VH-VL binders against StAR-related lipid transfer protein 7, mitochondrial (STARD7). Designs and how they scored, part 6

Target 1, 216 residues: StAR-related lipid transfer protein 7, mitochondrial (STARD7), of Homo sapiens (Human) (q9nqz5r112to327)
Amino acid sequence: FQSSGVQHHPPEPKAQTEGNEDSEGKEQRWEMVMDKKHFKLWRRPITGTHLYQYRVFGTYTDVTPRQFFNVQLDTEYRKKWDALVIKLEVIERDVVSGSEVLHWVTHFPYPMYSRDYVYVRRYSVDQENNMMVLVSRAVEHPSVPESPEFVRVRSYESQMVIRPHKSFDENGFDYLLTYSDNPQTVFPRYCVSWMVSSGMPDFLEKLHMATLKAKN

## First folded at step 25 (VH-VL)

Design aa2 (from z1 with light chain S92N)
Fold by ESMFold2, look of step 25:
Structure aa2 (fold): chain C 216 residues (1-216), chain A 120 residues (1-120), chain B 107 residues (1-107)
Amino acid sequence: as target 1 above (216 residues)
Amino acid sequence: QVQLQESGPGLVKPSETLSLTCTVSGGSISRHYWTWIRQPPGKGLEWIGYIYYSGETRYNPSLKSRATISVDTSKNQFSLKLSSVTAADTAVYYCAREGRSSSWDYFDSWGQGTLVTVSS
Amino acid sequence: AIQMTQSPSSLSASVGDRVTITCRASQDIYNSLSWYQQKPGKAPKLLIYKASSLQSGVPSRFAGRGSGTDFTLTISSLQPEDFATYYCLQDNNYPWTFGQGTKVEIK
């Protein structure tokens, strides 16, 4: 499947019109919800739900793009630094396409049951366009049946593009992450709020720390 | 633990440049964000800006055209320059360290503060 | 810039009293809020970060609550050393902004 059709520099979402847009127009546009030292976070409603699509534009100047890329792919290392992970394993790799299927089981805020994901991912280093790409989406896989212990997430999509400031092996890069999770199950509003307030910032912080420790 | 100490002239003439240095002791300046915050006498606190030890900076937009923060890792110091000062820049200036969080900003260590008066 | 409004601006209380200070953000700041204590002539001291996390070495009588736009700092039983000015700080959106302060005075 298609993993590298990303533009040379993916555009940032259009900024919200200063004070002049009504609530009906704002539902269709990206709304900035965080502007922090290492990242900006936007959201856009998913029609017919109380859920959002999220976009992160982030920057680090103290780790290399290759380190950041590799840490995200290393499932054994992720289990060490991401305390929310209950299980994360590669189920299958397709030699022809280079795609991998993973099973990911993760904690959610009490009292919600833990969720599990079955997803395919692809990743590439695009030397010509000077970027690294990671793409994931939810799939079904015969070897991973649903368990009553976990709530299966059936709708999930993630895309990340990493662009070096200089090279893949020198400190400094920008990244753009687009993420949506549109499950068939009820997704309470406090989980959406938790995702933004703690989930995404905590994940990015732990990823940054893990990348620093894996440096070299 | 870590200690921060502001130093610099306590009196600065209008239109000149306010220059302060923060010396960090009992810890390394590396891998932290370092911040300047000011407080006019009898008033509240205003965030000026930060520097990461690698040189990355960000400033309060109200001061961006006049403020410059720099770091000297070999001296374990970081500095503030504020150009074209007026009486409105009279304040106690604090240097501070951010917590190690990369996703949140909170100031877990502060210098004792130094009063800078802008007057003719 | 996100405006942070504290209430009340000042209050008088006695040792042993329960005190609650409110901080309101002009827009959603999720849990990106910290609380500081400042005594006269001293630098501010961090009490609470991430809205409700107690900083190491801070007495458990201090508690932070809230999310979104409405936050509180509660001191469950005032001690003599707690008479000070308290500030909230939001770190959700650049630039970081402080509330105007709440002075807690001896009655």
Scores: ipSAE 0.701, ipTM 0.864, lowest interface PAE 1.2, mean pLDDT 85
Fold by OpenDDE, fold request of step 26:
Structure aa2 (fold): chain C 216 residues (1-216), chain A 120 residues (1-120), chain B 107 residues (1-107)
Amino acid sequence: as target 1 above (216 residues)
Amino acid sequence: QVQLQESGPGLVKPSETLSLTCTVSGGSISRHYWTWIRQPPGKGLEWIGYIYYSGETRYNPSLKSRATISVDTSKNQFSLKLSSVTAADTAVYYCAREGRSSSWDYFDSWGQGTLVTVSS
Amino acid sequence: AIQMTQSPSSLSASVGDRVTITCRASQDIYNSLSWYQQKPGKAPKLLIYKASSLQSGVPSRFAGRGSGTDFTLTISSLQPEDFATYYCLQDNNYPWTFGQGTKVEIK
């Protein structure tokens, strides 16, 4: 009696086709929050946070792209025209790539404590595509430890694209600034309002004025 | 101190074009934005549009198809033309200078206003 | 277009009274608001810009406050020359729009 041991092959676990519900992550729509003479300010919520990403589409006709670009690279000059700057220093420079690590300390609206940023910045001039690019991103650096005097902002990203109307050395260009940070505060509604109502617009105005002044 | 003065006909026929000029004295038109605002009798204020001294303009969408603002820097004047007028266009028309801020706009200087009546 | 609603449409007050006028925007305009005074038969006069900045030459009894959608103009002690119609203006988005006005009358 050869007991044919019916090897009950355990049923192959039905591959739970986890229905990739394509959480079509509802790409949160950009909302225009300001429509001004020289710029439009847009924002969108950052998923999972109470924070926003901002975009500024702007144009100037009275300064050159190169002038506007150069003023932004000049950290010493920025200390002169930006009263919110407490400290702005280049702590490391890569000569090959042109990248720089900066330590930036800035005033925040009362009663908020000052914030400090450690970030890498890169810039490029693309002659072929007729554009200039400025990029900044938060990094950690061993030479810049956290201080109890300032609140360290660990998340920071800024990108600016400058497109000349004609050339880099003729007046007129469009720019796109994309910006996000986490200032490590439960931003009261009034703080969010400050960023939009004073932060970005005032900065851009000061930058423009600084550029005009540098030209003369 | 800058002074603004509106001038033009006080009476315009329906379907015709309203034409006004604002003369600026005591200062230059250069490097400023200039605005037209109107106020129907007994009603509120309506922004019409602005012009920069270089010729850049922006209009209220409600009037964009009919309104034209121009500037003459040599005469230190800017003008408003409103075509195809109706009785609804009867108003006191003001010219104004915008403040110097590029981000925050306000009207720091006004003309005395001129009444334009649209009537047959 | 952004709608600006003023409250009240009219009020009666006496000399020396504290008067508060409210302007509400249909959406957030942050601080893009200015206040104007208009007397009968006269052009509007700028009082406040950027929500809270007092125009040069304007008496300190005038004060602007607010942010977002809600703004106020306060006259701390009403003077005889303050009886007028007041307007708010938003410049956050185009077209720029005025409130309907608030008439301050003598009681």
Scores: ipSAE 0.854, ipTM 0.934, lowest interface PAE 0.5, mean pLDDT 92
Fold by OpenDDE, look of step 25:
Structure aa2 (fold): chain C 216 residues (1-216), chain A 120 residues (1-120), chain B 107 residues (1-107)
Amino acid sequence: as target 1 above (216 residues)
Amino acid sequence: QVQLQESGPGLVKPSETLSLTCTVSGGSISRHYWTWIRQPPGKGLEWIGYIYYSGETRYNPSLKSRATISVDTSKNQFSLKLSSVTAADTAVYYCAREGRSSSWDYFDSWGQGTLVTVSS
Amino acid sequence: AIQMTQSPSSLSASVGDRVTITCRASQDIYNSLSWYQQKPGKAPKLLIYKASSLQSGVPSRFAGRGSGTDFTLTISSLQPEDFATYYCLQDNNYPWTFGQGTKVEIK
């Protein structure tokens, strides 16, 4: 994970249908589920499961890529603007790679129990290709054993690519967020709907607002 | 509180261009999305399109070829032009302000509407 | 375009009655729905946004519920000023589309 080159080629946001290959080499069809002013939300089924992978193609013009990037790295600030966060802490930091292991506990829609995530995050700024990348992936860590209080999410992936319209320090960029997780439960329809109807859009809105309010 | 007022001719001839202006008072046009909506007599509502204060627009595909929305920030106004009008374009035209949200869109403020009749 | 179908097209009710209006989308719009009230000769007025969020200043007797394709507007106790036409709007996909309206008339 640490040495893997992340190659993201975001498809054209205007495309109605797009295909991609999963790890098994099967092409999965993306379905647009929301078309909003600042983003398009897509989903595709995860092979062998009843879960979906989500993609958000979005754009902002009122904040800089760096601001937007930095807010996402600030775990302490996130605790302030993300009310769903019960716990968020850095457990381990690798000085060489810059990667961090985080423990994230979050509220889930009632009546679901809260979930906790242990994941490694990595970020990079590619000056040559004019992009920023944030990647998170679930891991196990001996310092964070499972608790009966929370349901451990063992499959979690998040990738964001930020492409400035001009530069990292000028307003305007496009982003692609790819997200998937397995909350370790049978997802009723309303839960699947929650991710689309509230989870992702609300998160993005809050993140945007947090970025706007940030003084950094 | 913000107030919106539509203005323009109440009568337009077929094949001509309908032109309306919405004047915004009690608030700035900046950093808001502004929308045109119409309602034929005795019928429902139809979304025409919106404009952001920066000039970004989006139109109903049914009207995209004929509709043009523009904004004048200096006058705190935005306008609608609808070309090649027919009797089917007879309606009360409303301008509206969209609520501030990145994810959820709604109209929190409306003009009183202005009737435009297309007749020879 | 997403089609929004309201039911009923019209209804008669008395003051104090509980009124329920339904809006059905042709596809899943999740919670991208708003409700409006329109009185004769007046512009529509926002009642509910995001399917269930009450607009500021709107009486609590109005409530929005639902998700996916099925949504409801409920007036718990109809007041004289509530006789009007109600519209739902989806903003999940462009173009935005309204329901055909539900006229609430006095019985």
Scores: ipSAE 0.838, ipTM 0.923, lowest interface PAE 0.6, mean pLDDT 91
Fold by ESMFold2, last read:
Structure aa2 (fold): chain C 216 residues (1-216), chain A 120 residues (1-120), chain B 107 residues (1-107)
Amino acid sequence: as target 1 above (216 residues)
Amino acid sequence: QVQLQESGPGLVKPSETLSLTCTVSGGSISRHYWTWIRQPPGKGLEWIGYIYYSGETRYNPSLKSRATISVDTSKNQFSLKLSSVTAADTAVYYCAREGRSSSWDYFDSWGQGTLVTVSS
Amino acid sequence: AIQMTQSPSSLSASVGDRVTITCRASQDIYNSLSWYQQKPGKAPKLLIYKASSLQSGVPSRFAGRGSGTDFTLTISSLQPEDFATYYCLQDNNYPWTFGQGTKVEIK
């Protein structure tokens, strides 16, 4: 799974602890599924779909925010440390907005076929608000039509905000990741959610280790 | 091979503070998480809390109001204080090191343990 | 807090027997489980982490299996040095909690 930034002031989700029943017009409640040393993981159903949205709040104190930010943007390095990547290429960059379109092809757990994503990403360092932001969403692009080799994921969003404890170039930061996709599968949403949740600790550890190794 | 050794008084009076130190040898305290775990005689294990070498702590909610874990990196040591003890705090106290995983918590090295008895 | 329930509370077995100990979590803990062996008068020793990963230096007769809520530790051929109490630990949700233990006695 790929991570990116999120909105201006992302608080920790608080609704998971309230006992209220859902009603028409109300957002679904966040459920905490992990509370570990370096991160918390929540999920919530997306109203009107069979999908979940995920949120991770995490902290590292042994790498810099800039290293963590840059590792996620480096497509060639991602192919080195993420064994699930089949293809990851920048298709186009819009110099006015700074947005990039990428084609990402990745293995999925058996028995699911490999999936591909065409997505736009934008990234920035917001000095005024002391944060780094990564945002991605699925798009269509004429240079990358669907092919029978892969299952095209048509709905994908990812947002990550990184906030330093001190500066962007000193160790220590918090991050907030909000993520959802539609992997185009017949499996019930609870099975897919279990797959995503069970894989999250390993993904975050590999990203952390890749960040540590890039520091050298 | 890293080694951990608990030290401190074996007898503490009720209402007083239990104070233990864990000395780390054969390795550095830096860049690891360090943990206290206790075991009442003939009973199971209870996680007390951890400290990162830089000072970050987290405690079992059952003990949070009474427990304090601290670290002294210059002496390669970390410590536990447990205030307002009762007979229920009689246990073998272990210090331990967490494994190096950032996403999982498990204890790959343990001290020998020290019995602390709370009685008058 | 997540409750961890071990079974049986104790068992007796002969050298060479296959022994299985179970650990059940009160909610889904995915693969966030470790197993420890404690011999009388000694500190616990890590055997298995991440449900099924064998710690370095632990004999291959020890195997961990399971995910979700149900986990097992199996000793494929019990040896005299394996008489001990075994504990599971969950690390999916703070606070981390141990099972109550399973005592394995050699006949």
Scores: ipSAE 0.792, ipTM 0.900, lowest interface PAE 0.7, mean pLDDT 87

Design aa2 (from z1 with light chain S92N)
Fold by ESMFold2, last read:
Structure aa2 (fold): chain C 216 residues (1-216), chain A 120 residues (1-120), chain B 107 residues (1-107)
Amino acid sequence: as target 1 above (216 residues)
Amino acid sequence: QVQLQESGPGLVKPSETLSLTCTVSGGSISRHYWTWIRQPPGKGLEWIGYIYYSGETRYNPSLKSRATISVDTSKNQFSLKLSSVTAADTAVYYCAREGRSSSWDYFDSWGQGTLVTVSS
Amino acid sequence: AIQMTQSPSSLSASVGDRVTITCRASQDIYNSLSWYQQKPGKAPKLLIYKASSLQSGVPSRFAGRGSGTDFTLTISSLQPEDFATYYCLQDNNYPWTFGQGTKVEIK
């Protein structure tokens, strides 16, 4: 079972953002959206698109990194604590790479219709770099063709790095989540960004509570 | 039904250190966030900072260089020290407990408050 | 820091009146707002959290509404015990900041 050895360090918060669109390539500056007790949330435009990328840096001190890691991988448990999930199935697992293909159907914030995702995920515990990593990206799979019932998201990336404060089996860790997708919508970009940002605290709280309950 | 009680000197001389203790009863200090808030006479409320029972702190930037919050879990207490005080630090000081939500912050229990006057 | 502006600063009302207090944030705070009641010589008391969630033990005549930058606290039928100063607090960005208060006085 292979591991991914990528060190993620959160960007420094910035009070103002200057334009970087033409002279320096595709990178835009991060704008802080929330600065709360347990997490910070940033966003930045993706150059050449109408999309935003989101980043969360968070900390929990009352659950272990292994509990937090495992709760996110448990698809049956996810369906119990995440009321937005319509369907979540593992379609295929590649035993050589340890990669899994999933079909995920979820409600999206009003007024958007429900979306479905076909994505590959990989996860590893990297003992050498003292971190746990979860990575996902959209793919196509012959067993899951598009359905008119849902809006298929074709561009989706999610990356989470979890670093323990002590060990993987003691309470306390930091995490860095980087997320983007193409929601396939004609709605104004600021409305979509507001929906994603407003939903993040709810998602993180439910994930934290689910992790705490699994500890019992 | 946790209860909080502030204690400490009601009078502090300028340039000295204000020192207050909050005693928690009806519940454990462990596994909670604890906060100091102040209110100058006739004015509004100002958040000072918090401490988690394990020692993590964060302070209002306006007070960060002068404020220290600490916790003593064996006595079920947490405290505030504010150094180099002036007349502007005269206020009613409240201790408070933060609610259990991990994504929102609000103060669901408050002490009665104690007036600290800074004067010669 | 996010500035919270309450209006009005003061109002006079009679028992039974419907009273509305507003709180405006200098930037988007989504639903990260709580409301507190403070009577003279007493500590503040939590009424509403997450913009609209009623704290346990608080009468249903209190209601919070709003999101984004504009928020209201409404008392549907003012009672004698409701004459107090009301504060909003934002918790979207450190440092947490309070509004300057709205005093509700007997007419």
Scores: ipSAE 0.787, ipTM 0.896, lowest interface PAE 0.8, mean pLDDT 87
Fold by ESMFold2, fold request of step 26:
Formats: structure tokens, sequence, C-alpha cells
Structure aa2 (fold): chain C 216 residues (1-216), chain A 120 residues (1-120), chain B 107 residues (1-107)
């Protein structure tokens, strides 16, 4: 990454074929599904599973990296701008590591039942490497047992890296999101991937608008 | 409320540079994407490229080597230069504004268009 | 580049008719499609964006439907001012590309 100029050519995702082959030994490749003005979206089947992995590379030049980072961490604000959220709360904080466990309950498109997630997240500002990092993964927590009202998602991973074009407090940054999710559904993998991909532009637009309204 | 108006020469000789300006009135050029689109007589529409007020551009690959879009925020204007023109570049040229969406591209306001003829 | 194919290339209809125009993308564009109306000698006018969202000031007789690769624009009761050429545009993948147009003529 370089923090120079207003234009960045996004890195193409590496073909990551270690252990990602289908039953015929055929390597799986990243497929670009969108190339929009502010982001590119790719997906890749995960061999031996019914999951897709997703990758987003995006750029904004009218908000700061700190605004973008903080809006994603603010659970009370998320509930105000994301109408799909039913519940989002911090269950536990580990003061030593800074890790947090969250319970997230969200609407899914009709006729799918609402889903809930229990996940740990970690976040940091890495000044030495000039980046901000957010990482999440699904966990089990005794304070949040499964409920018949919701479908518990048991497999979820997310990693986002944010690199400023200049500083964390000046407009302009690139971000790279890598994400996989098992929403526990009977629908075919491609149908679920289509749902995730079709919703991405609207989600990113709402996140961008929420970031514009926030101060870092 | 916002209005766009193309201006520039209607006749350009082959091998020369076509130069057009779009003047924006009834609104600010800031915080929007601005676009050039052309239509050869009796034919369909071709997207040329866009510019953001901060200077970021993107061009149709078919025209990237010849097209340059620029913005002058102090004059509330943006411009197109197309070098090395031929008769195939004869078209009505439109300037347009993108809608306010950051995730979708659609053109909610258009200029009236200006015919540029490339002829000796 | 994504190819957008419109059908029919032209049609002839009477005032009051229900008219349907089809746009097909060469690959999945989800809902990243807009529709434009162009009258002779005039600039195009936005009718529909995001496949089905009606632009402000556009009559409700215009409706966009579809997702994926197949999209339609329907005019429920054709009016005299609706005789024009209609274009679709995809914005899922750079570069943005238009369909070739569908001319709606008076019978």
Amino acid sequence: as target 1 above (216 residues)
Amino acid sequence: QVQLQESGPGLVKPSETLSLTCTVSGGSISRHYWTWIRQPPGKGLEWIGYIYYSGETRYNPSLKSRATISVDTSKNQFSLKLSSVTAADTAVYYCAREGRSSSWDYFDSWGQGTLVTVSS
Amino acid sequence: AIQMTQSPSSLSASVGDRVTITCRASQDIYNSLSWYQQKPGKAPKLLIYKASSLQSGVPSRFAGRGSGTDFTLTISSLQPEDFATYYCLQDNNYPWTFGQGTKVEIK
C-alpha cells in the first residue's frame, strides 16, 4: 500500500489455493462479482464446505479512517442506522486483551428466520505498520444460549484492514475486508451467496452515510 | 433545479483535439460525480468517463488513451478533451450528473447536448 | 465489458396499450440497472434506478422489474408523451454500458 495521490489501483486478490480444491482436485479462484466506483467485490467457494469466502476492496476520499473505524465499533450507533439489527450488545470485555464478546441479532430476508451471532472481536490501531485492524469470529458463550426465536450462526469470520492515504485523521483511505459466514440455511450455496452479494452495495452505502455524519 | 450546459466548437478537424466545457448552475459541483456521455447520430449511447470534484477520474477503456476529464471548482465547471479525433468521434456530447448514491451510478441530470462534427 | 441487449429493437403501439421492454445482461448485475427515456432531439431522462426505484417526477405508469440478468420496463397505459426510445444502463461492473435502445412508435 502507499499513501500517495488520490488514486489507488486495488491489489488483485491472490489465488489462495492451499487446501481449497474441489473433489476433482481443481483449484478454486476468486471471481469478481462487482466493480463499482467505491469498491470491488470478489467471492470464492471454500472446497470441502458449503461456504463462500468474500473479499471487498474499497476506497473513500471524503471521510477519515478514524471515522470509518469508530462507526463500525459503536454498537449503539449501529442500531440507529442499520434497520436490520434486532439486538446488538457487548456481553463481556476482557480488560487484559481488549477482546469483546458480542451478541448480534439481525433480520434476514423473508422467508428466512432472523439469525443471531455470538462473536469475539478484537481491534487495534497499529501505528508502526500504519493501519487499523478489526477481526471477528464466532464463539460460544454460556451467558447467551441458543433461543428458538433465532437461528444461531456458528461459523463466522471477518477481518478488515484500513490503511490511510495520509493520516488517520485526514480524509482518504483504502480498506480490505475478508469475510466468511455459515448462515445455517437449507438454500443452495449460490443462492445464499447471491443474497450476500446483492445486499453489499446497500450496506456499504449506509455505512458510508453513517460515517459521513459521524465525527472521529 | 440544477442545470448543465455544454459549450465548445461544433466543428473539429481530424487529428485535432475536441474540447468541451460543461457549466453547472443552480447547484455546486462539489460532492458529486460528473460524467461525459456521447451519442453518434442515429446510434446509441456510450459512457466516456467521470470525474469527482477532488480530481479522481475513470474512463471507458475504449477511450482512455485519448480522453481527459478535468474540473474547475472555482468556475463550477468540468471539461472533456478528446485527442486525435476522427470522423468516428462525430456525436452529440452530453454532460451529466450522477445521483447522490455512493454505491450505484445513474445519471439524474443531463445537459441538452452539443453536436460535434469531425470533418475536414 | 458487460453487454446489454434490449428487445425488441422497435415496437408500434397505440395510446392506452400496455408496453413491456426487455433488457438482458451478459452476466449477473444484481439490481444495478437504470432506465432512460429519450425523445427525438432531446437528452435522455432518468426513469428508473436500482432496477425498480422510480425517479422523482416520473409518472407511476412506469415500472421497472427484474434482477440478475433479466429486466423489464413496463408502461401500464401508454400516453402520447411516451413515444420515445428507451435505454437501459448497467452499473455493476466498470465500464458502464448501455443497451442499444428500444424505439416505441405510434401505430
Scores: ipSAE 0.781, ipTM 0.894, lowest interface PAE 0.8, mean pLDDT 86
Fold by ESMFold2, fold request of step 26:
Structure aa2 (fold): chain C 216 residues (1-216), chain A 120 residues (1-120), chain B 107 residues (1-107)
Amino acid sequence: as target 1 above (216 residues)
Amino acid sequence: QVQLQESGPGLVKPSETLSLTCTVSGGSISRHYWTWIRQPPGKGLEWIGYIYYSGETRYNPSLKSRATISVDTSKNQFSLKLSSVTAADTAVYYCAREGRSSSWDYFDSWGQGTLVTVSS
Amino acid sequence: AIQMTQSPSSLSASVGDRVTITCRASQDIYNSLSWYQQKPGKAPKLLIYKASSLQSGVPSRFAGRGSGTDFTLTISSLQPEDFATYYCLQDNNYPWTFGQGTKVEIK
């Protein structure tokens, strides 16, 4: 992850040269899917699976990093601004580490059944390295068994690093999100990737709007 | 309700710098993205670049080495300079405001346009 | 840069006709497309953004459809004030690029 506090452009991912193969064969490379005003979106296949990993590099200059960080952690507020959420609850919190286990149930586009996630998240504000970090990963938890009502997602990973342009309490920051998901579907990988990519601008805009309201 | 008006010389000599100013009225330049777009006579539109009111810019790669966009919030204005012009830079130049969406880019308000001719 | 190709380059139509203009992107732009109307000697005017969202004050006879690479602007019943040149613009990938335009003329 590289900070872009001076520039709008993210660090470029390493790309594979056309027609060049190493001794192991072709390596995966990032494909840019969007290059928009406030964010860039890449994807790459995950070897040995039919999944994609996604990367978002984004910038906002009209909200603080702390507002952006806190809005993502506030589950009650998320249910108010994200109409796709059916259920979002903290199941368990480890007061020593600050780790939390959550149950997240969300609508998926018709005709797909709703999905649910059980995941652990960790988050921290690192004053010395001038960054905030959010990390989530799918887990199993005995208090949240699978239900016939929803399709359980078993592979989910998310990492976001937020770097202020100035301070955590002044407007302006960059963020880097790396994300992968297995929504447990028979649909082709391209169709699933298209749904994730097409939904990204709307999600980020809603998150930005929610963060602006949390400016108070 | 916001109004944009381009101003600047209508004639520029080859190899010199084209300079235009867009004056914003009926609204504030703050908290918006501002854009320059050009149209050669009888031809289509070309996006030149944008500036955020705080100074952040991005340019069309075809013009990046020659174009500079700047903003003066105290005058409610933003400007375009295009260096080393040729006859190919003859066009109507428009300033525009970007819509409020943070995830999509579209131009909801335009200036009237000003013709800049590059000739000796 | 993403190439935007409009068709037809021009068309002739009568008042009351249904008119359809197409815009094709050289790669997937999802719904990141807007439509503009330009009358001679005037600045473009925004009609449609996000592929299908009608700009405030634009008549409901204008409709945008499509996603991915293929998009249309339809005028359901052409009015005298609709004779103009129409442009699409993609905003999925920097740099933003316009189509070459479609001129709608009176028959």
Scores: ipSAE 0.782, ipTM 0.892, lowest interface PAE 0.8, mean pLDDT 87
Fold by ESMFold2, fold request of step 26:
Structure aa2 (fold): chain C 216 residues (1-216), chain A 120 residues (1-120), chain B 107 residues (1-107)
Amino acid sequence: as target 1 above (216 residues)
Amino acid sequence: QVQLQESGPGLVKPSETLSLTCTVSGGSISRHYWTWIRQPPGKGLEWIGYIYYSGETRYNPSLKSRATISVDTSKNQFSLKLSSVTAADTAVYYCAREGRSSSWDYFDSWGQGTLVTVSS
Amino acid sequence: AIQMTQSPSSLSASVGDRVTITCRASQDIYNSLSWYQQKPGKAPKLLIYKASSLQSGVPSRFAGRGSGTDFTLTISSLQPEDFATYYCLQDNNYPWTFGQGTKVEIK
């Protein structure tokens, strides 16, 4: 078979049916926000809220899935390459489940105050289905009370699935990120969505560059 | 310093295939995206498409049915074929290299351009 | 496809003048815009990427600003070598599209 002319054909997200309809019962559709070389970004309103759900489908061919997976888990390294991080600490680890609770404090764009997150994450490598999964969700934790210095984000979900083109240790993979967040702001949803969307290319590039520099 | 040079016939007959080669020197074609852009005389610029050195391509939909971009890493070259040409395809054709940003597309190095005239 | 409209289509200016060129996108392109300079008979040259990032080797008199749909390229003190045609390019959505160009001429 010919190796030239290969194109990546990313999937479009399907419509969700669970509670994702407007007040007239009409199902909300995914709107494409960006269609770039290495990723596509969509958004969809969350019915009954001021929030959007976001979806990213992306591809890299110069780093391995394992490198990409590990860089996202390394909290000390994250603090080196992500200048927006004020704090990022593992508060608790459940030895039985492998779940971790983290406290993440990050700058937000002016004029928004810095936000903090308390979230549980779980990650796994699924050899049978040839994928890696990272899942995070906001929680409450008694050891991390709210501080007047930061705005506590109470609703946050993030899910990423990474699928190798070949193997976990060879260059090339696709990923699908689904993300929603309630940053507790009075700004209209389109302003918040603009902030999230405008920041996505820079975040993904920093993550990609951090992965390249990690060497392992 | 990476340098790009277009080469190929300056005159192509209508209905035939325009064929151009871009030779890359002062650097490797590997691990970069490579692009063709054209400019009709006295007009603006039109993006044709790109190729990654491993073979991935993407084309302007206006040209997708007629354009083929390919790469020959052993010769440090990439090429453009445009089939079924008409006088409207008369343009200066540029090859270019994309910058190293993974999230943005911009062209940090360009060839000198070659005029291709489509006429009887 | 996203349409990119430049204003003005041409202008005349003197050495030392401050010149501003506008580029407008038909939809939100965030900061996915680059600027190029093209002199007659020459290839375009990258000036600005990511709306405001100056390419290495480009003089600091060139500045890019804007986000969303409205962008500007400013030359703070026009030099003889700056008389050229300037193009913007959007890279937010495939296919990538250029503005029609703005010609800057010596008065």
Scores: ipSAE 0.769, ipTM 0.888, lowest interface PAE 0.8, mean pLDDT 87

